# VH-VL binders against q9ybr6: the designs that were tried, part 29

Target 1, 148 residues: q9ybr6
Amino acid sequence: MSGSVLDEEAEKLMDYDYLLEKLYKKVPPKSGTSEYRIPEPQIIRIGSQTVIRNFREIAQALKRDPKLVARYLQKELATAASYEEESGQLILNVKVSRKVVNQFLQLFMKTYVRCPTCGSIDTKLLRQERAYMLKCEACGAEQPVKPI
Key: E = the ipSAE of ESMFold2; O = the ipSAE of OpenDDE; V2 = 0.75 times the mean of E and O plus 0.25 times the DockQ between their complexes.

## First folded at step 7 (VH-VL; framework fv_acasunlimab)

Design f04 (at its last look DockQ between E and O 0.45; V2 from the best seeds 0.71)
Fold by OpenDDE, look of step 7:
Structure f04 (fold): chain C 148 residues (1-148), chain A 120 residues (1-120), chain B 108 residues (1-108)
Amino acid sequence: as target 1 above (148 residues)
Amino acid sequence: EVQLLEPGGGLVQPGGSLRLSCEASGFTFSSYAMSWVRQAPGKGLEWVSGITGSGGYEFYADSVRGRFTISRDSSKNTLFLQMSSLRAEDTAVYYCAKDWDTAFIYFDYWGQGTLVTVSS
Amino acid sequence: SYVLTQPPSVSVAPGQTARITCGGNNIGSKDVHWYQQKPGQAPVLVVYDNSDRPSGLPERFSGSNSGNTATLTISRVEAGDEADYYCQVWDESSDHYVFGGGTKLTVL
């Protein structure tokens, strides 16, 4: 029963995504929408580019390296991203709406910052060879997350 | 012109599997999130699953989580829905829907839908 | 889970104004979108981002959203407007698209 390598990979991906989803949803979102909100992205459009002016502040709120968050957005938006360390701005080589950027930032927070076990934002992202591990400093939980 | 073609519907027994496909044209496929929305006979619209433009995020309705898998092939401009462990309540017209953007905002285009019937 | 509530049916005479409501907790803070579905057809976007109208749609279609209620308004209703109408939002808390139950608009 030579399931095509593609079918095995698809099954593995399905299993992984399913496991991730289960891991993240095991804890019913405590109705307590953690009052913790990241700043709204301040966006300006220049030609075919989108600039997030307050990107440094957003990254700080996310407690992550701006370069990491930039890589994330680059991947999700399928575009090149350039972080300017002096200005703290992120330049995206695509026209994108504030809504979309905000949605992905929220997803970033949910995926790579918030502990799925206790809801704490006091977490660290540890890079492993083929995966990231989200470690919670509040409850000690460790969760694998997709690589950025 | 945006087109969404949905072949692959049909009759399947409970517990069976079915893979739906949606062939997209008329837009840059990878730049837009895609979703499946279903409608049971005589019922309302129910979102089933969505995938971002890049494929980085997949989301599922609680009713199908663990049973359905959404995927996309950018080289073929095709959206897929692998359905497994099908139940009678999964009987519906399944619509492929194009999102306005690469994330989940609203659906600006819909396919004509394909009927999936789960019956013994 | 976030829930959108629509009346199951609305009836209006030709030439009159139909109002279809969509209720949701603090829905006014969300972007509401509306779809029209005629029998045997796929849904069609008629209002997006609360009040914007797709190109090609008549000006008779409009939307509003405030507080706990979004409203689709169809002025000067025609027989061709008879359809099911669905409101829709993206719920960021659950990461779900949420549809209302739909409203059947009957033109008397």
Scores: ipSAE 0.867, ipTM 0.936, lowest interface PAE 0.6, mean pLDDT 92
Fold by ESMFold2, look of step 7:
Order: C-alpha cells, then structure tokens, then sequence
Structure f04 (fold): chain C 148 residues (1-148), chain A 120 residues (1-120), chain B 108 residues (1-108)
C-alpha cells in the first residue's frame, strides 16, 4: 500500500540504508582478515550433557537452519541433539569440548556452506530427490553434497 | 590396556595394492578418531590419513590422496588402510594411532607399526 | 601445506636442560603436541596442548608455545631421554596433521 510523497521518500531512504548495510557486510572485519569467522561456541557442561548456549547465533553465521546444523552435530558426534527454539540453545547428550565442536562446525562450513569453486559463502543448500545440492549464488556453481 | 595391533604389511611391487588393518581393544572404538602415520627408513613421521569417530570424515595427506582409502569397521574394532598404485616412496613402517577424541586433537596411543616394502 | 621446522639434532650433558624448538608460521595460535620415539619403538606422547603432560610423565618434561616457536624443554636430562622428538599440530586450513622433521636428542 502506497502513501503520501513523504512516505515514498522515506521508503527510498530505507532502501538506500539497507543497500549500504549490505555493502558494509561484505567488508572484512576491522583487523582486515579475509577469513570468515564462526562465533566461538559458548559451552557449558551439565552432567553428561553439553549445552551450546549461542547455537542460534552460530547457525545464523553458517547461514543455515539451526535444526539442520543440530542434525549434523547429532550425526558427527553420534549422540542425541535437542534444539530449544525459545532459548536458541543446543543440548548434546555427550561430553564434548569446544575444540571438537569448533572442528565440526568448521567442517560444516567447508562441506555445506562454502562454494568449492569460488570460495564464496553466499550459497543455498537445496534438497533435490534424495540428495542435497550446494548452489553458489555468487558464481552459479552447483555440486552435490553428502546428506546430513 | 589400550592396544592397537597392525598384523598386516609385506612386500609389494610398484603399482600394486595392499590393505593394512589395525585391531583395537581397551577403549570404545567408535568414540575416537583414528589415523595412519608412516615412517620411511631413517626418516621422520608423516601423517598419512585420518577418520573421525563416526566415520563421517576421512582426510588424506596430499602424497596419498586418490591412491589410499581409510575406513573403519566398528563391529570388528578395526581400522583399515587400502593402498593402491603403490610407489617406492611409500616404503615405510605404518603406525595405527588413536586420537584423544572423536575429532582430530592429538594421538594418545600408537600401535607397534608394520613394515610395507615397495620394491621391484 | 603448513610446515613445522625442527633442528636435526641437539646434544646435552646429563643433568642439564635440553630445549627442542618447533618453528611454524603463527604456531602460537595452534595447539602443539610432542612425541618421543626411541629406536625400534613406536612414538609416545610426552606433551600435549602446548604444555600439558600425560599421566605418569615426569615434570622434567614441559612445553611452551608463542609467536612462531614452540619449545619442548627437558630438565635434568638423563641417558634414558636419548631419543627422537617430534612436534605436531592439526592444521585446520588443510585438514591435515603435520609433524616436524624430528630432532635427535643425544645425551653426551
């Protein structure tokens, strides 16, 4: 629904700010590094369980549904995993260190997010028949990836 | 208590194939990553290949990629290395190594090693 | 691929301190592990995570890691410490374990 001329000019300004923000999101961090960084997992241990408190933020950085990343960790750690939508936390039924979680999250990035052709993280994971397909939005490359 | 036994090995001609095995006991085999490490006569240690506890990831040194295949069988507590297109440079003692965790951290236990000789 | 550089040999008198270095680009950001190998034997872990000791290993074995150099230090060296020593890291960029070339410790 359209409004007055002032409302249309405000919408244009918001579009400009949105576009500007997207441009700055492509700029490397303050240190000038070019490597994409996943947030450090915030781990606490409760008995034989491991809780990743910032799991939603990690999944957002991986650009994937938290439930998909949780299923991946469940497979790789050979344990049950439960994602709590309200808190954004993941509960793993295994004792696991931050180092191990980081290794598997980096492997998730390399396997299911980063384009093997151009290195871009601007990708989509598409389900085609019984396979997953990694589609790069930057260079257009497509390749199958192993199912989760 | 932890034991890793490499009963395989042997003499093979260049271009040939050989499968190494490593029988594990004294720990929950599927909970730990495993690796093969080799040592040519008079030389240092060279990591060859590794596999995660779940078997979900297999990695290879560049010198063996495409020629060697690592695998594990949790029902037999056994790690394997299928070697093909063997070269003289593959002559070495091959060690089975247990990782401390289900991913790649460090080796806390090693087997005694088995000699593979590639010679015409 | 990532490279770890060790001196080929180090000689030390009994009772003195041996220092074995492991050089690598930004190795201080990595966890360095050290293995001892005596002739005809499999390697044995002597230091992990830069400075931690396995159960049963004497406090004479210690490690440090900063900048571009990790160091294995063996205090009050004994004849039984004569062996080859290897440093090791897991390199995340290549998904490889990497060993240094090894250092032969000779006890004079």
Amino acid sequence: as target 1 above (148 residues)
Amino acid sequence: EVQLLEPGGGLVQPGGSLRLSCEASGFTFSSYAMSWVRQAPGKGLEWVSGITGSGGYEFYADSVRGRFTISRDSSKNTLFLQMSSLRAEDTAVYYCAKDWDTAFIYFDYWGQGTLVTVSS
Amino acid sequence: SYVLTQPPSVSVAPGQTARITCGGNNIGSKDVHWYQQKPGQAPVLVVYDNSDRPSGLPERFSGSNSGNTATLTISRVEAGDEADYYCQVWDESSDHYVFGGGTKLTVL
Scores: ipSAE 0.729, ipTM 0.891, lowest interface PAE 1.4, mean pLDDT 88
ESMFold2 (binder alone), look of step 7: mean pLDDT 93; pTM 0.947

Design f05 (at its last look DockQ between E and O 0.25; V2 from the best seeds 0.00; counts 0 for: pae E 7.4 > 2)
Fold by ESMFold2, look of step 7:
Structure f05 (fold): chain C 148 residues (1-148), chain A 120 residues (1-120), chain B 108 residues (1-108)
Amino acid sequence: as target 1 above (148 residues)
Amino acid sequence: EVQLLEPGGGLVQPGGSLRLSCEASGFTFSSYAMSWVRQAPGKGLEWVSGITGSEGYEFYADSVRGRFTISRDSSKNTLFLQMSSLRAEDTAVYYCAKDWDTAFIYFDYWGQGTLVTVSS
Amino acid sequence: SYVLTQPPSVSVAPGQTARITCGGNNIGSKDVHWYQQKPGQAPVLVVYDNSDRPSGLPERFSGSNSGNTATLTISRVEAGDEADYYCQVWDSSSDHYVFGGGTKLTVL
């Protein structure tokens, strides 16, 4: 390759406005819709129970402890829930559809994970006495949320 | 069997308030999501607000957010819509609708509706 | 913000097949539900989950959903099928139920 060609490319790369524009063009625009996808729950129904076979993977996608997500579902579905650590499965003592589980998991993501200020999922959920605080590690915003 | 009765409705001045109720029977009231759906005279259906079963997460259409409040009293099997800052465009028949499940899937039962008129 | 579009009207002769469309961006990835509303009455569910019929509905009512179009199909149309028909989805991005604008089916 010619050094003249490389010098022109180097000049373009050193232009701060050029570099900033190139970075912004590579960052997708913020969505006005939910584009985040939680793994599809793999449901098995056994008697009066619903088993979510891939619950650990779902909790990992939600960036939260599986036991916390299980407690949330237990509360929302008004049922007993048992998380089996060895298998990563969740057992719910109710018959519930995949669509209902998906809807509550999406609500968990929007309520307890995604920063309402900047939309980042880089957040922590902190338990303080009788309150929960959602703290965004990207923008620093803090928001109280309903306890689980 | 399943019944949804929307007594009330009425005539209200712009800026006024009105509370709608929907008395439910024939199912375990607290187990299902419920919604209000309205229909202005000669117009189509518009979802207004919904509440999930059990914990009762509340959702609102943009046109009513901040002015309407959905709630329920499970001891009386009654769904409510508290309407405030009413406008002429809120004139409609308001239907109570029962969801198939605890979350928003589809409506399997509807009430007969009650008319709310906002004018003077 | 999610929009469902329906033709304002569809006319069909008795005994023929009516097709009522519901257009939406990538609606094929959503579950579409259909309601029938006769004059002066509350809506009634006629198809759910794209293609399933409620108990008591004739098999003449069917549905499909693919790409950007969902379709309610009423075969062997009868005068009693004359009504307004609405499609509906739950839009998870806005957390809203969304209805189409409605289609008036006229049986000639």
Scores: ipSAE 0.032, ipTM 0.676, lowest interface PAE 7.4, mean pLDDT 85
Fold by OpenDDE, look of step 7:
Structure f05 (fold): chain C 148 residues (1-148), chain A 120 residues (1-120), chain B 108 residues (1-108)
Amino acid sequence: as target 1 above (148 residues)
Amino acid sequence: EVQLLEPGGGLVQPGGSLRLSCEASGFTFSSYAMSWVRQAPGKGLEWVSGITGSEGYEFYADSVRGRFTISRDSSKNTLFLQMSSLRAEDTAVYYCAKDWDTAFIYFDYWGQGTLVTVSS
Amino acid sequence: SYVLTQPPSVSVAPGQTARITCGGNNIGSKDVHWYQQKPGQAPVLVVYDNSDRPSGLPERFSGSNSGNTATLTISRVEAGDEADYYCQVWDSSSDHYVFGGGTKLTVL
């Protein structure tokens, strides 16, 4: 079947998403009920840039490499991001609100940190060739997640 | 001027598949989240699916999870919704909607909508 | 799942003030947005972030949000305001856009 490249891509995505969804509980735990909270982003705006001052602390709370979290934000915000190792700050080359940043951080936590099976944040993210594997240290569950 | 053009949906049998597209113009397409929102005849608005960022993370309503796939082609400024295993209850006008920001906040622009009818 | 509750209909005489409510658990802590939809048309944003108004919308449209109720207020209602109105939030707990059931505003 000479499906268009677009059709083939759509089919692949569907299969991937379908497989991923089957691995997750149909009733995800209410993330809002978790007592665990990441720090609120401390943002300052300088010209056309947005600086997250406490980004290191946020990344630590997320139990992930700051560079990984930065890469995630970079993609989602469609902007360049620079993590400063010395200051622990993240510089975004876009003007963005605290609300938006926080929303993406919450999404990151939900997708790449929190175990969809037991809700634990004691998880590891293992990089694979074309995907990530979220491994829970609490319940042992392993879930594939979309690559960052 | 922001424009969202939705080529026609159509009639499909139950269990069938259909792909919707939405061509966007007048803004930096890759910088904004996009969504599909549907409205069954005589009913209210129902969010179907959303995608963030340039490459996008997909989110789905429970009612369509596993059956629908949202995607985007930044090179063509086009949003897609691949629908499979269609059901009668999927009959609706499907709107392409632009989010105000890169994440999910609110929809500042809507397409005209395209009718999808699932019927035997 | 997070639920938004709207009255199915509101009627108002021309020149009067219409108030459309949107109820939700602790909705006052969320940002509520409102859309107007006229028959056969796509929805149009009329209020965002609880009380902000898009450019081009008349000042007659306003919004408020506190406690468990958000309210869209349309002052000096005109015949042209007859439409369905939907409130909307993003629910981060479920990762869903949530719409109210819609309110049909009838101008008598």
Scores: ipSAE 0.015, ipTM 0.636, lowest interface PAE 6.1, mean pLDDT 89
ESMFold2 (binder alone), look of step 7: mean pLDDT 92; pTM 0.944

Design f06 (at its last look DockQ between E and O 0.49; V2 from the best seeds 0.72)
Fold by ESMFold2, look of step 7:
Structure f06 (fold): chain C 148 residues (1-148), chain A 120 residues (1-120), chain B 108 residues (1-108)
Amino acid sequence: as target 1 above (148 residues)
Amino acid sequence: EVQLLEPGGGLVQPGGSLRLSCEASGFTFSYYAMSWVRQAPGKGLEWVSGITGSGGYEFYADSVRGRFTISRDSSKNTLFLQMSSLRAEDTAVYYCAKDWDTAFIYFDYWGQGTLVTVSS
Amino acid sequence: SYVLTQPPSVSVAPGQTARITCGGNNIGSKDVHWYQQKPGQAPVLVVYDNSDRPSGLPERFSGSNSGNTATLTISRVEAGDEADYYCQVWDSSSDHYVFGGGTKLTVL
């Protein structure tokens, strides 16, 4: 029924990946290992809610728009999520531990960021006829991924 | 009181199929990750498969990947394991296990297990 | 495929302290959980997150984890502690839970 509306918003969010890619190319590359690490979530528990204070930084490390990552967490935790653009914080309407948040963020990295062929995080998500494609800019591999 | 009830199990021939069920009560089933763990007679524990609370991720041990399928039905508070292409090595007691959270952290509750025997 | 190694058996006199080890490459960076299983019964959690006890478990059960070894410690061992003990981790590299091979604790 309303599937096209969700796909259209996901498409807009995926353009954010290209802007982040350009920013990373202006930063000197790291030497050493090829694995990029996600910042540890800074969690505050407030009543029945969980606040991730450094969510913008986390989304930038994942090379994806914060609203896309928030939508992913909303789905996986079966709870409402709201991203506050001014503060860069995410509010989740569930009590959840740092370990659980980190596990889902690592799964997001594996599912929607890391190329399964070469392991590079230099990738982008593309919409293709109601399918999402993960395209690796390092090795050129493309493959479908499940929608968020 | 958390309860996990595994009715079923039984005798099946090699190459056959069997579906296990685990009926859950006493907690919000749709939130928690769930797993199947098996134990062959006289042997240790072997994790078989797990599924996140949302059902967004399903993982399998190498020994069963491609032959077993985990699933959950939140409307019935039931976890399933569809077993196919069964081998003698699949003979074990199969436990339903509840994770502490919506992802894979540790098991805080276990069912009493059900025996599956794969034999001619 | 991450591997956890446990001794097959440990024997201890009543009233003494039992130590059951769980070896793994860099296991100190992981959260280790321990389960007790008595014959014919389902496992029960006795230690989680390396050193934390579930509600209702006696303080005699404790754990530690550093380097390549996690240890379950049972002080003032009683005959009722005779069981198999398993360590467990979640391995994020393989997306698998992994159990150790189990240790039979005998109280002599």
Scores: ipSAE 0.730, ipTM 0.888, lowest interface PAE 1.3, mean pLDDT 88
Fold by OpenDDE, look of step 7:
Structure f06 (fold): chain C 148 residues (1-148), chain A 120 residues (1-120), chain B 108 residues (1-108)
Amino acid sequence: as target 1 above (148 residues)
Amino acid sequence: EVQLLEPGGGLVQPGGSLRLSCEASGFTFSYYAMSWVRQAPGKGLEWVSGITGSGGYEFYADSVRGRFTISRDSSKNTLFLQMSSLRAEDTAVYYCAKDWDTAFIYFDYWGQGTLVTVSS
Amino acid sequence: SYVLTQPPSVSVAPGQTARITCGGNNIGSKDVHWYQQKPGQAPVLVVYDNSDRPSGLPERFSGSNSGNTATLTISRVEAGDEADYYCQVWDSSSDHYVFGGGTKLTVL
């Protein structure tokens, strides 16, 4: 029974997500709300655009390249994003709320910064051919993460 | 006008599988997060699963994790819930719910719901 | 897991004010949303972001949120307000939507 291409893709996605979840669930998220908080995004709206004024600072707090974080937001918001290196601002070609931006930044932290094993934020993201690997410098754990 | 249509409910045996669909119209489907919320007979609302507008993130209630899969097809403006290993406790009216934004804020529109009955 | 607690039922006479509470740990720091559900119907948003009201909803519906308690207030209650009411939040710690247990409002 040739499952529809959609069924195959759904199965593959399910399998991947399931595996990822299993990988991340192995350690109950230590309720330790790591006291580490990223700065709240400072947002201004200009026409149909949203500008994150303190984006550089946010990226620094995330210990990631601003361009990488920008790409992430671009993907999640399904919009074009441009990082201004001089100003440190990110311009999004969509109207988006601070709350939504913050939610995705938090998700970024959880997915691409925080070690799921020990909770450390001292991690590196290594690009591999088909995936990213999150490597923890504190505990040595390595976890595959979805590509950005 | 925003519309959410939920065909696909029905009777299924324990251990069986069922795929729910929700056809969306009246808004830019790909921009908004979508969720499934269920309600067992005579019980309260229970969030089941959610997916961001882009489909980049999927979240599940602990009660369904590993058994249910949420997905969306933007070309068809359709939200799906693949349910497997169904249990009697999964019996509920399943609602498709539109989020206010591309992430998870609140539900501004709900479908009428579809009944899923898991029984031998 | 984050938990929202609602009283199972509230009764009010017509014309009076109903107050439905939603308790949660530091819920005042969250955005609380409220839904009305009448028998046999889908839920309907009645209050969002603690105190904002969707267009088309009567001004009789209002919300507040502080400390550990959010409150849905329905002034000048009418027979048509008889329904189940649910509070809801997004829990960023667990990445879950969380609903309260629901409150049945009875108009006497």
Scores: ipSAE 0.873, ipTM 0.940, lowest interface PAE 0.6, mean pLDDT 92
ESMFold2 (binder alone), look of step 7: mean pLDDT 93; pTM 0.950

Design f07 (at its last look DockQ between E and O 0.30; V2 from the best seeds 0.67)
Fold by ESMFold2, look of step 7:
Structure f07 (fold): chain C 148 residues (1-148), chain A 120 residues (1-120), chain B 108 residues (1-108)
Amino acid sequence: as target 1 above (148 residues)
Amino acid sequence: EVQLLEPGGGLVQPGGSLRLSCEASGFTFSSYAMSWVRQAPGKGLEWVSGITGSGGYEFYADSVRGRFTISRDSSKNTLFLQMSSLRAEDTAVYYCAKDWDVAFIYFDYWGQGTLVTVSS
Amino acid sequence: SYVLTQPPSVSVAPGQTARITCSGKNIGSKDVHWYQQKPGQAPVLVVYDNSDRPSGLPERFSGSNSGNTATLTISRVEAGDEADYYCQVWDSSSDHYVFGGGTKLTVL
């Protein structure tokens, strides 16, 4: 299973299965479809704490106030969370893996960011008394969401 | 030592209801996601439902959505599966499974399983 | 939704190497876990995170995952390895755990 010192791209072009796959693709991809992903959490664990070093960038990608996202993680991980405004870091008072943090951030995206009607992430989360309303700026849909 | 005990199960008619329980010990119950996994006679494993450690998210396989409800009671260290509108195809051994973490990563411990039979 | 496909059976002689495949669309981007189930017993984890072994499992159990195929490899197979083997992933698009259909390993 060692790699070749030859040009791997050129070798693939001569591969029978590769050429067959190219010939059988008759349907072009849809133009204008965009994929949006949140930044990978940059995590270090210090004792009983977890620090997310790029938390401001993550919150910006989610288009939400970092304090709101921090409160969400505090709830889902049953721990205290402290957001440092100057550094943009989040400190969680629990040992948690990057996989778990990423899974909850993906669930945050699905629950509080992505429009359930059209799939757009161009949305706003509106607080109404004791509830939240998700408003889509792309299609105009409005939907209640569970509280944070 | 981690233990998961599923004392429920039994024979139920189609359209009936049954609640399964799974008593957990040997770990901090609320720190781990939990799932139900079933296995029909002579068939493979099928994930049925899962719940995060906090209880903030509950997920269901398409085959049971709207008929089954997963829940947990941390004061009793107990996982539940409320089953309703039961069908013959729900006949299976139902396993309680402990996740490695507070969310869904993999199962590190399984209960012994309990048989649910749905027949007229 | 997301589907994992396993061969229904694999047969090997004692002392030889068994390879059990788990095929899925872009499975190489997922973490694959493997469970062993002997008759009348609950499943037991034998590989997690594609290639890691739980404590107490011998080094002859190993795993790999690339492209559209994950593989459980059992070297120097023993009679006690005869069991059903299931691959599993968490599929974040559907928010479901998914199991493969299972592979019966027969030790001849």
Scores: ipSAE 0.701, ipTM 0.877, lowest interface PAE 1.4, mean pLDDT 88
Fold by OpenDDE, look of step 7:
Structure f07 (fold): chain C 148 residues (1-148), chain A 120 residues (1-120), chain B 108 residues (1-108)
Amino acid sequence: as target 1 above (148 residues)
Amino acid sequence: EVQLLEPGGGLVQPGGSLRLSCEASGFTFSSYAMSWVRQAPGKGLEWVSGITGSGGYEFYADSVRGRFTISRDSSKNTLFLQMSSLRAEDTAVYYCAKDWDVAFIYFDYWGQGTLVTVSS
Amino acid sequence: SYVLTQPPSVSVAPGQTARITCSGKNIGSKDVHWYQQKPGQAPVLVVYDNSDRPSGLPERFSGSNSGNTATLTISRVEAGDEADYYCQVWDSSSDHYVFGGGTKLTVL
């Protein structure tokens, strides 16, 4: 049964995604998840670049290292990103809308910050060799997440 | 000019599998999210699955979750939908749709669609 | 799941104004997009981001969104406007695109 390498990869991806979804669906989000709101990104456009002025504040709200969040955005936007430690700004080498940035920040929160078990944002992201582990400090749950 | 070509539709038995493809041209493929939207005969539009420009995120409608897999090959400018465990209710015209941006905003271009019929 | 509700059909005489509604909980806080679909054809974007119009679309097409209702307005309706119209949103809570059930516009 020489399934094409593509079919095998598709099956593996399906299995992985399925497993991930099953892991996330096992516990219905408790309705009490206080809508933890991430600050709205303050964006300015300079030429072909997009600057998020309040990026440090956003990262703080996400309880993650700004460099990690920057790496995430870099990957998702397929662009270079530079975090300025002094100003707390993120510079993206692409023109991107506030809507898009917001969407990815929300996804970041859902994926790398919020506990899928109890909905808590009191979590830690632990780097493992080939994966990240999201550990919840509130309920103790541990969930594997895709590497950034 | 943006073009979306959708070969791969056809007749399949219940429980069977089918892979749809959408060949994209006229834009930087990796810079835009892509989705599959289907329409059963005489019915409305139903979003099936979406993938971000980078492929970092895949989302699925509840009706197809666990059965369908969306993927993309940037080297070929092609979007795929691997369908498995097909059901009669999956019978529809499947459209590939280009998103306005790298994430999910709205669809600015649609393919002509390909018919998938699931029947014994 | 987030739900968008459209009337199944709207009829209008030529030259008159058609209004197609799309209702959803707090839809006014979302960006609503509209698609036109003629028989046997793929959908076409006619309004995006509540009220913006793609290049090449007639000014007769307009959109609004407030409260719990978005509205597609087609002024000076022509026979060629007869089609199905769908509203759409991205639901960030569920990470889904959501379509309305569609409205068949008949030009009498």
Scores: ipSAE 0.895, ipTM 0.950, lowest interface PAE 0.5, mean pLDDT 93
ESMFold2 (binder alone), look of step 7: mean pLDDT 93; pTM 0.951

